# VH-VL binders against Protein cereblon (ohgt): the designs that were tried, part 4

Target 1, 230 residues: Protein cereblon (ohgt), of Drosophila ananassae (Fruit fly) (b3m1f2r157to386)
Amino acid sequence: LSRVPGVDYLEHILFPGEVLPFMIDGSLFDDEMPGLDGLIFGVGFPLMQPPEDNPHKLYGVTCQVYEKGESGRQLVFYKSRALQRIVINCDDIQGPPQYIARNPTSKCFSKVKILPEYFLPEPLKCVDMGSMSRFRDIPSMRDKYRRYQLSSTPWPADACQEYAYEEIVERARKKLEIHKIDTMPRCPIQLSFWLVRNLHLTEKMMRLTFLTDSVNTRLQLIGSTLKEES

## First folded at step 5 (VH-VL; framework fv_roconkibart)

Design e37 (from c6 with heavy chain G33A E57N)
Fold by ESMFold2-Fast, scan of step 5:
Structure e37 (fold): chain C 230 residues (1-230), chain A 121 residues (1-121), chain B 112 residues (1-112)
Amino acid sequence: as target 1 above (230 residues)
Amino acid sequence: QVQLVQSGAEVKKPGASVKVSCKASGYTFRNYAMNWMRQAPGQGLEWMGWINTYTGNPTYADKFQGRVTFTLDTSISTAYMELSRLRSDDTAVYYCARGSSSGDSYWFDYWGQGTLVTVSS
Amino acid sequence: DVVMTQSPLSLPVTLGQPASISCRSSQSLLHSTGYNYLHWYLQKPGQSPQLLIYLGSNRASGVPDRFSGSGSGTDFTLKISRVEAEDVGVYYCMQALQTPYTFGQGTKLEIK
């Protein structure tokens, strides 16, 4: 994982989907300025105070450069987008940026762990019904398929989950301007990060929503924050 | 914890020079640019310029070009602002503030406490 | 130089009520990266300025969710949904699209 000095450390949390604009000053280099188009690099931030016995652990995200602009003679502006949550081993962080002919970026973070995003959907709606679905289109067997779906569905939990998501979406519409609402994703994983990016959460809530690997838990935490005084 | 600690208040005569220090702690000094601003009593904020903490290259606002000098001592994570040929209208609180990265100063997330410089005869 | 104009210059508000501050630039602050290089700061009495909003609409670390920034190009707004006693101070907008960076003249928010 590449490292871009000057933007590889932030004082605040950066969530997947968030845009990180940055500038590189050509005066930083003895050589010609490196090309960064399409570069994937690591960005870390001090999410939690590390324990004394593990001071080198840093939470972060991967970012990918997708746009380049020029504003001045030695200044090149870039736009990047955060993609995935990671944990960086800080033992790999070394001194000033250095660029080599084969790799136009600074020294790489050699050890990172990509953090997973788990979404636990309604069991029946995400289960491959292959063994029973072949009966759905056979008239004499369609009643068995229908009964199987009905008896296997955790109906009360399913209804409550759909209701909770609808409430979250409706409350978000009340707090956000139309232009932002138009960019709301339909995928639950992306929606959970989109909500964190566009809602103004407390620092504690931002840390909790970043740290969880469960999309369902992240949405529940956000939902609790969306309750209004009146 | 990020902190910027500035030197104490100064009283100078017209024509003298003043050198204000700004000591950084709680972050990697070379990764963030240092900006300088001033605020005359009862007036608004005025940007003076910035210095790239990695290269040591300063950028000065035209109004101060030739009178102000920004320097660094990276061994003690300290930035300096020296303003020469002082006038009575240079009386102000001078602030250092951390830029968004070593190669840019777009926004200032941490500010020093300010240094009052009084220029009087 | 880019001229930044704030209105109102004095904003008396009642606790718990909303407040809105306008900032207008003499030229567009929208960069080719798609971002507006406009930032908002609050200076409480006797204190250094502190960052509230950066790049038009992004809330700085530790800033309460009652603060929001909006706008694009030349017209920008800072909103406080429910004013608290700790919000008293002078609010400044700043452009960082081109040097010299310039500030608005400031808006003093006071509790009625």
Scores: ipSAE 0.000, ipTM 0.405, lowest interface PAE 16.4, mean pLDDT 75

Design e38 (from c6 with heavy chain G33Y)
Fold by ESMFold2-Fast, scan of step 5:
Order: C-alpha cells, then sequence, then structure tokens
Structure e38 (fold): chain C 230 residues (1-230), chain A 121 residues (1-121), chain B 112 residues (1-112)
C-alpha cells in the first residue's frame, strides 16, 4: 500500500547516521524486541521507483537500537540509528509491507542486501617540493628536480578551478550552524550522509543521493546543490 | 509552517458536554503525539492527557478519567477533546499542543491558540 | 504525582538587568538516558504558552541566546541575562519524566 505513515515517505528518506527515536505503546516491551540490530525500515515503498523503473525493489536502511527505556506509563521508548543502506526484493518479503514499515520488529523476516559505498580517494596532489630541494643543489640531479618542480607548478587559474572535496566542506560550513559543524565527520563516506542529513535538499536530490553507490558521485551531487547561485 | 488551529469559544450549562477541535498543518500529523492542557482563569497550567496519533490510543490524567475522551480524524489532521458532565470549575482555556516526535523527550514545541469554555447556569 | 515548586512567584525586574527563576521537583528528573526531563515555557499576556528550554538546558528554535537553563536532578534555574520588554509574562517549568505531566505554579515577570 502507498502512503503508509512513517519512514516510507520519499520526502523523509532516512540516511545512515540519522537518529530515529520511536515509542511502542503497551503491547511491545523491551523483552519483545528481538535484539538491538533487529530493526529494518522500508523507505518510500512502493513509492520509491528507481531510475530503472524497477517496481519490485524496496530501498531502506538497517537501524540499530542503541537505547531502550520505559517512560513510567507502560510505554517503551527506543532510540535508533540508521546504519547501512539496503535493498529488498519484493519477492523476498514475508508479510505485508505495512508490517515492516509501521512495526519495526523482526517478527517478519525479509532477505536484505546491503548496498556498497564506493569511494575513490581524493586524487594525489603534488607533494611539497621541500622534499626535493636537496636535488636542486646537486648538479647531477638538477634536471630531475626541475622536472619535479614543473609537475608541481600551479596550472593556469581557470584550469585549477575545479571544486574539490574540501571546497564542498567549506561551503557547507558557511551554511550550517556552529553546533552542527562540531558533529561533521572526517570520513568521506560518513560525511556524504551527514551532509544530506543536515542540508535542506529537495526530494529529488535526496532520492538521487540515496540511490548512488558512489560516495564521490554523492558528494558531487551535494556540491552542485551548494554551488547553485542566488 | 507548523500550525495548530483550535475551534472557537463555547458557553455551556452544567451537565452538558463540550467538544474542542485542534487542526494540525505543516507537518506529518501521525508522527507526533497530541497533548491537551487547560488553564482556569488566573490559574496555572494543568495537563489532561495525550493521544498517540499513530495508534489512536489515548492516555488520560486520573482527574479526568471517565469524563474526557480524545479522538482523531486523521483524514483532516484533526484531534478532538470532549469533556462531559461539565461543572462550573471546568471553566478554562483549553489548549492542544504537539508532543515531541515518537514520544521521546516529551516537550511541547507548538501550541494551539486556546479555546475558552465557559460553564455557567 | 511529581510536585513542581517555582520561586519567586512574582519577579519585578528593571529593564536591562538579569533575572533568575528557580524550579524544584519532588523527585529526580534525571532519566537513565542521561537527560533531565524538565522544560521551560513562557506565556505572554493573552497568548498561548511557548517553549523556551527543553531537556534542562537546550534552547528551543527561535529563542534568543539571552535565555539559558541549568540544573540537574531536582534543582533547576532559568536565567535571562538582560531582560527586555518582550520578556514580560508568566514562566512555567514542567516535568515530563512521568505522567501526569506537572507544571510549576508559575513566575510572573514584570518590569519595575
Amino acid sequence: as target 1 above (230 residues)
Amino acid sequence: QVQLVQSGAEVKKPGASVKVSCKASGYTFRNYYMNWMRQAPGQGLEWMGWINTYTGEPTYADKFQGRVTFTLDTSISTAYMELSRLRSDDTAVYYCARGSSSGDSYWFDYWGQGTLVTVSS
Amino acid sequence: DVVMTQSPLSLPVTLGQPASISCRSSQSLLHSTGYNYLHWYLQKPGQSPQLLIYLGSNRASGVPDRFSGSGSGTDFTLKISRVEAEDVGVYYCMQALQTPYTFGQGTKLEIK
């Protein structure tokens, strides 16, 4: 069924690292939860249609419950954190989609595939020429030092005006409150998800950044949004 | 923009019932608890109870148990509070207020404008 | 029921001066989560209450940084570093550790 309340709305896509607190009334107690890693949430099913137009795929995240407690009125509250992106083949779902989306327990088992996070390290930049300065002063090594120096020389400004990973980070810092900047991860994989969680992106952009397996592509999509001129 | 808009003032006789509405907009109605409070003229705030907008289950403060009923119409994002067997000391401004998401931490971040209910002969 | 006691009940303050309001609970509001389930609200004349501080010390969205909350367990304080005319109203503390949720009796802040 479409439009089931909860994490399955596209505009509320849950990304890895995001905290999702929830409360279960009465009938589900701490002892009934099958384990801290037993929560699976559907995201936008059946409304989340991949670019390939594959209606049998449901995308979501695994959630780890890191805290449980009773509020003193026979209610049990949970704090959970999204951990990994997953895809579920509809043919592998046991039980109705609403059960998985609305009842975050492992009473209904589904085969899930954890989606990979591919990251290519930032391209190597020319090393500080200080390490090669001794060759400048050695006559037999002078041509080698000159070749290294030429390879380290800055290119024309227009050719060097490619926005790098660090430029995206600095643009985000200018848009976000200080207390949020203090939580910014250094890991590129975690940073890519953190930026999506903390920036006001359109539904379309959140969907695109969620569905890509490439961290570099996700960062570039985010960077394009940040570069959008007023 | 989050808004809670309540129904207008009511004047009732002792023994009657009153039903106050609270229409929510600007957020996903089912994701937040709805709380009800009242304030007698010149007095402090009193919590009456809450309703779980996801399940429809109400919780009432003992003082109001048996006289108050919380209901929902999720198709129009509206919560209702019905108080029966009215007494003169039920004269108060009644407020709805949004609880925290998923019931965690339980503060009230947005309040309705209030509905004055006057009970007199 | 958890009893919430505020002091003072009436607080006349000179414009531009600091103000301080105390709130005491009959039992600890510190939960196993590490949070104090105490919140502060302001009700301006003729208006609905509005959230100022949640979980003891966190400012609500749109609340000026001249407002601060402190304390833990059973003893809490709301401070206004420099009172402005718009700060006039009744301040309430509330516990949300257990039902029924209970409010303090209120502190009326007025300009001298």
Scores: ipSAE 0.000, ipTM 0.403, lowest interface PAE 17.7, mean pLDDT 72

Design e39 (from c6 with heavy chain N52Y)
Fold by ESMFold2-Fast, scan of step 5:
Structure e39 (fold): chain C 230 residues (1-230), chain A 121 residues (1-121), chain B 112 residues (1-112)
Amino acid sequence: as target 1 above (230 residues)
Amino acid sequence: QVQLVQSGAEVKKPGASVKVSCKASGYTFRNYGMNWMRQAPGQGLEWMGWIYTYTGEPTYADKFQGRVTFTLDTSISTAYMELSRLRSDDTAVYYCARGSSSGDSYWFDYWGQGTLVTVSS
Amino acid sequence: DVVMTQSPLSLPVTLGQPASISCRSSQSLLHSTGYNYLHWYLQKPGQSPQLLIYLGSNRASGVPDRFSGSGSGTDFTLKISRVEAEDVGVYYCMQALQTPYTFGQGTKLEIK
């Protein structure tokens, strides 16, 4: 029955940076399947707890096709990579540019909200929680790092240098293959997702790290888990 | 603790297919890749490939490409190895083994008990 | 493919004496990280293989300290300081630097 089984709904959580492979049965099309290279589509996670205000909304990610291959004349193989966290509002009505295809072969588009990745400079990470003066500029800082794009826009390189990178690397070294440590990104946004993809986290921790919009909070959750286990 | 339990012995005729299961318990299934090996009677170990349990993406040794298929059923923490177009020289004990981490399969810390597949006319 | 060669293939040893097994690879197993992607396994008669040593020299969980691994690049050694009866079986080295992962032909350790 399904030409693209399970692609628009996954029973597990997929984080930005992960590969989602899929195959399309070419016999379902009258001619050669049109090129899907660069196609962006949405993937939802029913495993995530439904939102209180609307049980039909799903948390998910955008995925972009980056590779194709042939398994024969009938089967076409694709690789896609998760890019951004989203909330999907299940709506079969087509709309303006902020709508995204529900799966690679879909002509139906759902309205999506791209979830932001907020990062605060390292000096604010351990600030006294009893003082609020440090947060007078938080709205401006958050606006600087807020993303509302379907494409993966590169983060400013210099912003990635103001956090405890060496501390995180030291803790992760005991839990990860040494080969993987060499591929660890320095950008805090990319690092937070890379760590989730490569560490042994419980389903509860995966949900918590996915749901937070704060990169600092995600790194703290991961760091606390590493300290607890080490 | 960590356990990998494989399906029972199989006897097949040449040209048939066999599907061996490997049920994992005692750890988070998707956080460790699953490797497949075989050992013909009185012979050494041969690596067949592995599957990235987080995404379901398999990697096959060239010798088996086109004849072997690795799949998962994450809901029951089970990995499968299906070998088609069986020949008499496919008679072997087939093992599943847990890789070193998710997305890595460099060394194998826990092994299944093995499944003897006999191919005879 | 990377070819793994073990010697000796048969190793008779007296209880309490040391034993040594050599493993050579057709190309370097040293990764840019400074680690050698060479691992040692023991298969006891009628049992599944079990991990002894990973990344050249690290003992796996539960492995007695009488087992040690050494070497780098293309030449590796597994040593048992004092052989015990439960050490009987076939020892395999494996490279995991590149696919397909390949095993040595095995060394059968027997008590004299």
Scores: ipSAE 0.000, ipTM 0.399, lowest interface PAE 18.8, mean pLDDT 75

Design e4 (from c6 with heavy chain S100L)
Fold by ESMFold2-Fast, scan of step 5:
Structure e4 (fold): chain C 230 residues (1-230), chain A 121 residues (1-121), chain B 112 residues (1-112)
Amino acid sequence: as target 1 above (230 residues)
Amino acid sequence: QVQLVQSGAEVKKPGASVKVSCKASGYTFRNYGMNWMRQAPGQGLEWMGWINTYTGEPTYADKFQGRVTFTLDTSISTAYMELSRLRSDDTAVYYCARGLSSGDSYWFDYWGQGTLVTVSS
Amino acid sequence: DVVMTQSPLSLPVTLGQPASISCRSSQSLLHSTGYNYLHWYLQKPGQSPQLLIYLGSNRASGVPDRFSGSGSGTDFTLKISRVEAEDVGVYYCMQALQTPYTFGQGTKLEIK
């Protein structure tokens, strides 16, 4: 089979911002590989163990190729940067089913859905019970208020602070070398992906962080892993 | 056609500085890091460090830290290696070589022709 | 620093015969990526070094298939199936797992 090495060959989830050298076995081509131009080069690594109700959805990223060359007699080198998370329905793929590492002489076209990145400027650190406090002084509502207090505050106050943006950044700094810290993005969206790329996360956690559309949730998931390792 | 062309041979006195240039062509300069090596007469190869061509950030081997400086002139696709406070044991052929990417050195697929630096009184 | 040790240091070979060079590292060169960060270079007399093999076993562009690399962890081998006159030179292994990158002392291949 064709060999497609990445920065982490044993991983198969590619995150936005990641620069990945793709090496394609040139022996699989009858002719020279065509030039790669444009915004969308190909689908990144498939997400492992998708939900059972979505077995035909392929998750990946859009990539921009900005350099190519030869490395070894049998390999063609492509340097690309992942841009946005996408999902593709298999039934939207037209043409022969191919991936860049197989036989690029055949062309495939597909519609892709760009997955959103949601970030709340003022993320909730802890649930504010104040919205329910208005019911405390209404006799018929006191029972609902008490039940709300028991069921609606799943985390103690200390746990809420551990998921704050600043705490996550400081915990990450303790695990990373200084030269990498200097490249840490200040945009929360880019930071969430940068942290996944530079921290050693389990495959399960990488899947969870990839699938969430909420930047706040992604940061909380990362913060949870940092808390356990501390 | 990838080429790395280095400046010509230099003869320097002990205590002087030497600046070797390495002009790249045939590829996008910013996308591949530049490594520097040297080889004393009849001896093996020694890695001196590398420079990230995208950020301009150099990384020096501890042995050369404080004496060597790597710089870039991206407008002419040229990397420079300046070695100061030269000693007779700095006499060597100095090579530049292209790394895998701007941020990852790994292996060196193209090398310059080498620059002989002779340090003698 | 990672110490790289080559053997033999001098390798006289008859034209058309196979040749084998060993390279040992003081620590494992197997990275979490699954790659061995061990590369082989050839320096022909009067010339710059040229890349032969990268990441343990991958031939560089333009390198004939009579050259092959093998090994993992701390023990690596470069093999030439049939030595030709143009193969004369000094062969170096290099580790790129950690800085400073370090080279073996070199193996000089000569035709006898």
Scores: ipSAE 0.000, ipTM 0.435, lowest interface PAE 15.8, mean pLDDT 72

Design e40 (from c6 with heavy chain N52H)
Fold by ESMFold2-Fast, scan of step 5:
Structure e40 (fold): chain C 230 residues (1-230), chain A 121 residues (1-121), chain B 112 residues (1-112)
Amino acid sequence: as target 1 above (230 residues)
Amino acid sequence: QVQLVQSGAEVKKPGASVKVSCKASGYTFRNYGMNWMRQAPGQGLEWMGWIHTYTGEPTYADKFQGRVTFTLDTSISTAYMELSRLRSDDTAVYYCARGSSSGDSYWFDYWGQGTLVTVSS
Amino acid sequence: DVVMTQSPLSLPVTLGQPASISCRSSQSLLHSTGYNYLHWYLQKPGQSPQLLIYLGSNRASGVPDRFSGSGSGTDFTLKISRVEAEDVGVYYCMQALQTPYTFGQGTKLEIK
C-alpha cells in the first residue's frame, strides 16, 4: 500500500476529509520531492478484511498532499487529506515503488477502484393531499381515491433533504461544541463523512458507515447512534 | 531491531514436500511484504515470489507456480514457503526477505539467515 | 523474462583502489514515474545477501558512502571508490520492473 515510514496509517479507518500527516526520508524520494505537492496516493486499512467473495481486495481511501514542511535530517513533513473511498485489487499489484495509487493524469496507477457515493433522498410518502381528500368518503370516488393514494409520489427530494439536515443538526448540536457545528457542511455526502469524523462511533459503526455506498444509509446509521438508543 | 529467523536445515527425498518458516520481529508484520528466494550451491539468486502480508495474497514466479505455496500466520508474525514434488535440482539455500511495503515488494532490505534444503535419495 | 547480465564475473582488486561493476538489462528498467527499478545486493562469504543500493542510485541504510550506483534504462554501474577488506563477496543486480524479478549472475570481488 503506502511506503510512508513511521506512519501507522493502516491501524485505523480513515474517512474522506480526514488529515493524514506523514514524513518521508528525503533519501528515498530524491527524484520525487518536487513532484509530491498535490500527489494523490492510496491508503488501506488492516481492520478492513476483504470479503469472502473478494479475498484479494482491500478497502481504503485516496489521499492528496496539500502542505509540506522541512523537519531536518532529510525528513520532509507532509499533510495529506483523504478524498475518496477506494477498493484496492491486490492480486496483480505490479509497478512503481510509490504507493498503490498516484493520480496525476500522466502517472495514474490502475489498481484502485473509486467507490461511488450514492445519494438520493428518500422522499416522504404523502397519503393524503387536500385536493384529493374530498373524494375519500364518496363511494363512487373511493376506488379512484384509493388508487391515487397508492400511486402518490413522495415529497420533493429537496424538502426531505432539508428535514433530514435539521434533525441531524439538532442531534449533533447536543453532542458537539459550537465551533464544530459552525464547520458542518450542508451537502449530504460531505455531511455524512463530517459526522463520522466528529462523532465517537463504535468500531462496528465505523466499519458499517465506511462500507456502505449509500449516503442515505450512512446518515441513517449515524442518526440511529445520535438517538442514544439502548 | 528488525529480524527474520528461519527454520532449520532439511533433508528430503525426491517427491517429498518441504515447509520453511520465517518468523519476523522488530516491526509491524502487515506493513511489509515477504519475498522468497533460493540459491543453489555455488550459483546465483533466484526469485520465487512474494506474499502480500496484509491481504495474504501470494504471487508466484511462473517457474514455481503449481509447486510452491506461500502462507502466513499473522498471530505469530510468521510466513511459510512450502515446495512440493521436490527434485534433486531443488537443493538450495532458501531465503525469506522483507519487501519495501505490504502493497509492493520491489527491493529487500532485511533477509533471513537462510534454510538449506537438500534433496537426495 | 528480463535477462540481467553482469560484467565482469570475477573482479580482483587491490585494497584502496576503485572498483566498478556493470549490469545490463534486456529491456529498459526506467518506469514512467522516472524511477529505474534496479537494485544492488552484496552477499559476503557465508552470509545472507544485504541491500546495498535501491532504485538505481539510493544508498541503503548503513551502507558506506564509498558505494554509489548510477545508470538509466538498460545500463547500470555500481562503483566502490576505495575497496576495503570487508567489501569481499558477490555483488548482484536485480530488476523489479516486472515479475518475475530477476538477478544478474553475480560478480565476485576478490582482493589480489
Scores: ipSAE 0.000, ipTM 0.420, lowest interface PAE 16.4, mean pLDDT 73

Design e42 (from c6 with heavy chain Y54F)
Fold by ESMFold2-Fast, scan of step 5:
Structure e42 (fold): chain C 230 residues (1-230), chain A 121 residues (1-121), chain B 112 residues (1-112)
Amino acid sequence: as target 1 above (230 residues)
Amino acid sequence: QVQLVQSGAEVKKPGASVKVSCKASGYTFRNYGMNWMRQAPGQGLEWMGWINTFTGEPTYADKFQGRVTFTLDTSISTAYMELSRLRSDDTAVYYCARGSSSGDSYWFDYWGQGTLVTVSS
Amino acid sequence: DVVMTQSPLSLPVTLGQPASISCRSSQSLLHSTGYNYLHWYLQKPGQSPQLLIYLGSNRASGVPDRFSGSGSGTDFTLKISRVEAEDVGVYYCMQALQTPYTFGQGTKLEIK
């Protein structure tokens, strides 16, 4: 792991929902230890080098500790889960690097910004024709329902594809093992992160999907990757 | 293992510019900021500013704003301080020193050997 | 700017005796993080300054435990429990709470 400035860089991009296990040598911590109950700040942050166009910003995630254990020595083992995307300006990092290095729950990041997750409801569902909406959720009738939506909307066919949750799910089923599909979330926000965690994406695509605040754009980017391999 | 090596002494005329280099070794250059200080003969230390080695952004003390420029060459782990429009009262030993991190530079754990700049006609 | 004032400016000490240097700031150096952004440096004759104490009371790597820093807010003290010949030099306090960072005038420690 590479530290920048006293904050660990992960070897890969960590998305919300991922598990981050780590260990600390308790002998390194004494009076300055802030406590590790609950949310861990700085662990798993930053995930990557800052973009060239935004060299002042560090990107990462907040993590919450949900399990703690002790080894035979003063080693403490933690299991945490990434929760939210964050960004911090390098100039907003406060306190000594020694404090951050020894106490990964660093309260030095007092000016961290939690990045928003913007989601617009599926546009096609907003124009449901009364008698036709019943066909949407029936697999054998889904194509018929979709055809009626496409024929009745002013949107071009390509625009309709970017909001098609059902099509993204069906494409993902072809690439993923069945037992993983059973854990697929229904919430679009969580789904967008779940898909990135479970699909093989290029580092460039992972970076693009991480940096967007639009859930719809993230799902579109993922959907484009799935289409290329069809 | 950590070492900061500065360029040699310079003698300049009033109105000229001087560029002092500071070559770092024994650590990851981008992880620690670089600070610049000076000390006039027989006098105390004066902080000139620092440069964030991660972002490349300099911060200058107001007294030197407009006359000093901090730059980096990350390919050779070297920081530079250029002071222009030199006056006789710029005669001093100039030091580079490693800051506490790239995102902050609160204390200086390793210092260069110093570069004497003499401004005289 | 934050003004740093040291006393005494000249400190003659007998080998093996204790020494104490005071540093006062024009405003509190206690940050919201709970740390005092006050650091101590030693400049031996003909050498570059070297870090002794950072954040008020933390001893830098390789610094003997006969050196200790104390204080909070505006009043700080550097103590040497038993002065040795190698301690000769000028001691500086520095504040790093706000830019521009500023140093005290320096205290010259001499052996009698």
Scores: ipSAE 0.000, ipTM 0.415, lowest interface PAE 18.2, mean pLDDT 72

Design e43 (from c6 with heavy chain T55Y)
Fold by ESMFold2-Fast, scan of step 5:
Structure e43 (fold): chain C 230 residues (1-230), chain A 121 residues (1-121), chain B 112 residues (1-112)
Amino acid sequence: as target 1 above (230 residues)
Amino acid sequence: QVQLVQSGAEVKKPGASVKVSCKASGYTFRNYGMNWMRQAPGQGLEWMGWINTYYGEPTYADKFQGRVTFTLDTSISTAYMELSRLRSDDTAVYYCARGSSSGDSYWFDYWGQGTLVTVSS
Amino acid sequence: DVVMTQSPLSLPVTLGQPASISCRSSQSLLHSTGYNYLHWYLQKPGQSPQLLIYLGSNRASGVPDRFSGSGSGTDFTLKISRVEAEDVGVYYCMQALQTPYTFGQGTKLEIK
């Protein structure tokens, strides 16, 4: 809820790209108080239990304020957007610069680890190039060897990615309105998060798709929810 | 640095009301909720409720609902606890204590010195 | 309401010896976040309570490392590895999993 100041805990999972609106009492800031524009803060998820070997860790996201508006008598409306998945160390609360603010209005800071997003497209099969390998190390023959490698690949990797997006778009179109399909990103990393934000997933599936560092695995998990058979 | 300073001891008659103040300093008042507890002579601690210092929304323990009122004066960083229809068993030391944040109130890291309220006829 | 039960109620201890206090809750204090919402406070004679341990096992700022908290669910322990004169007072556990927050009845630690 947007009226809870300094939200360092959120009951539902936010994925990168999702908007988190919030309001603060404008009377808390004098004319010279630094604004919240561009502020990056952390949001933790109680629904994402820490690993049993790390009971002081919470999964969450970083959020950045991108828009400010006036609302009500004394309330100022802000919009923030989730950017990166993180692990928050609740036991290690200290000040900057190695820490992210726990919430927009707090002076409390927590140490965080930014979680990676791995994407490995499956390489296309290539024909046997053994007969051409002798030319690889000859400077005058390197261009011919490279052309041979390129010509032996049935499709460029970009064509494969474009085809995968088309298939996902076809499946998603059966579940989503056209205006949402028009906003679908081409980047696999952003696409994986966009799909989670726009599909109705079970709590189990939300947790699984958030916890994986593999974009390929996340897309596979999401793909399973787009099937209506059996 | 962080300090919570409470008002002085009070003696009241049964049926009266008492208002205890808690002045905060050394931190941003609206960023941390304020909790109220009491302790009867020789007894343990009892939680009465808390107030969200940002929005001014109080939460009362059921035992005190209807008799206690939590209010704020943010211009002087002060919280108030008013207890009405006093009984002799309301005789206790009343404490204010800072909660873990303005949006939650799980543990109490700084406490006021306490205010003794004696209810006698 | 969640009932908190402490044992022992009175704990005479010799200076330099270890001390242990038990706290049991009528229901689990383990939240879905993986944390136990159980906190320990010390009230020295004539003083306000002070926070010792929060979320089961985390020492509050300024609390000596001879204090430790352990346990999960419904059974919790506060341990003092070597009791010092300044440790005299009443120890309280508190649950903050659900309102109303409730305290144990207190354990009075004194030097014999």
Scores: ipSAE 0.000, ipTM 0.419, lowest interface PAE 16.2, mean pLDDT 74

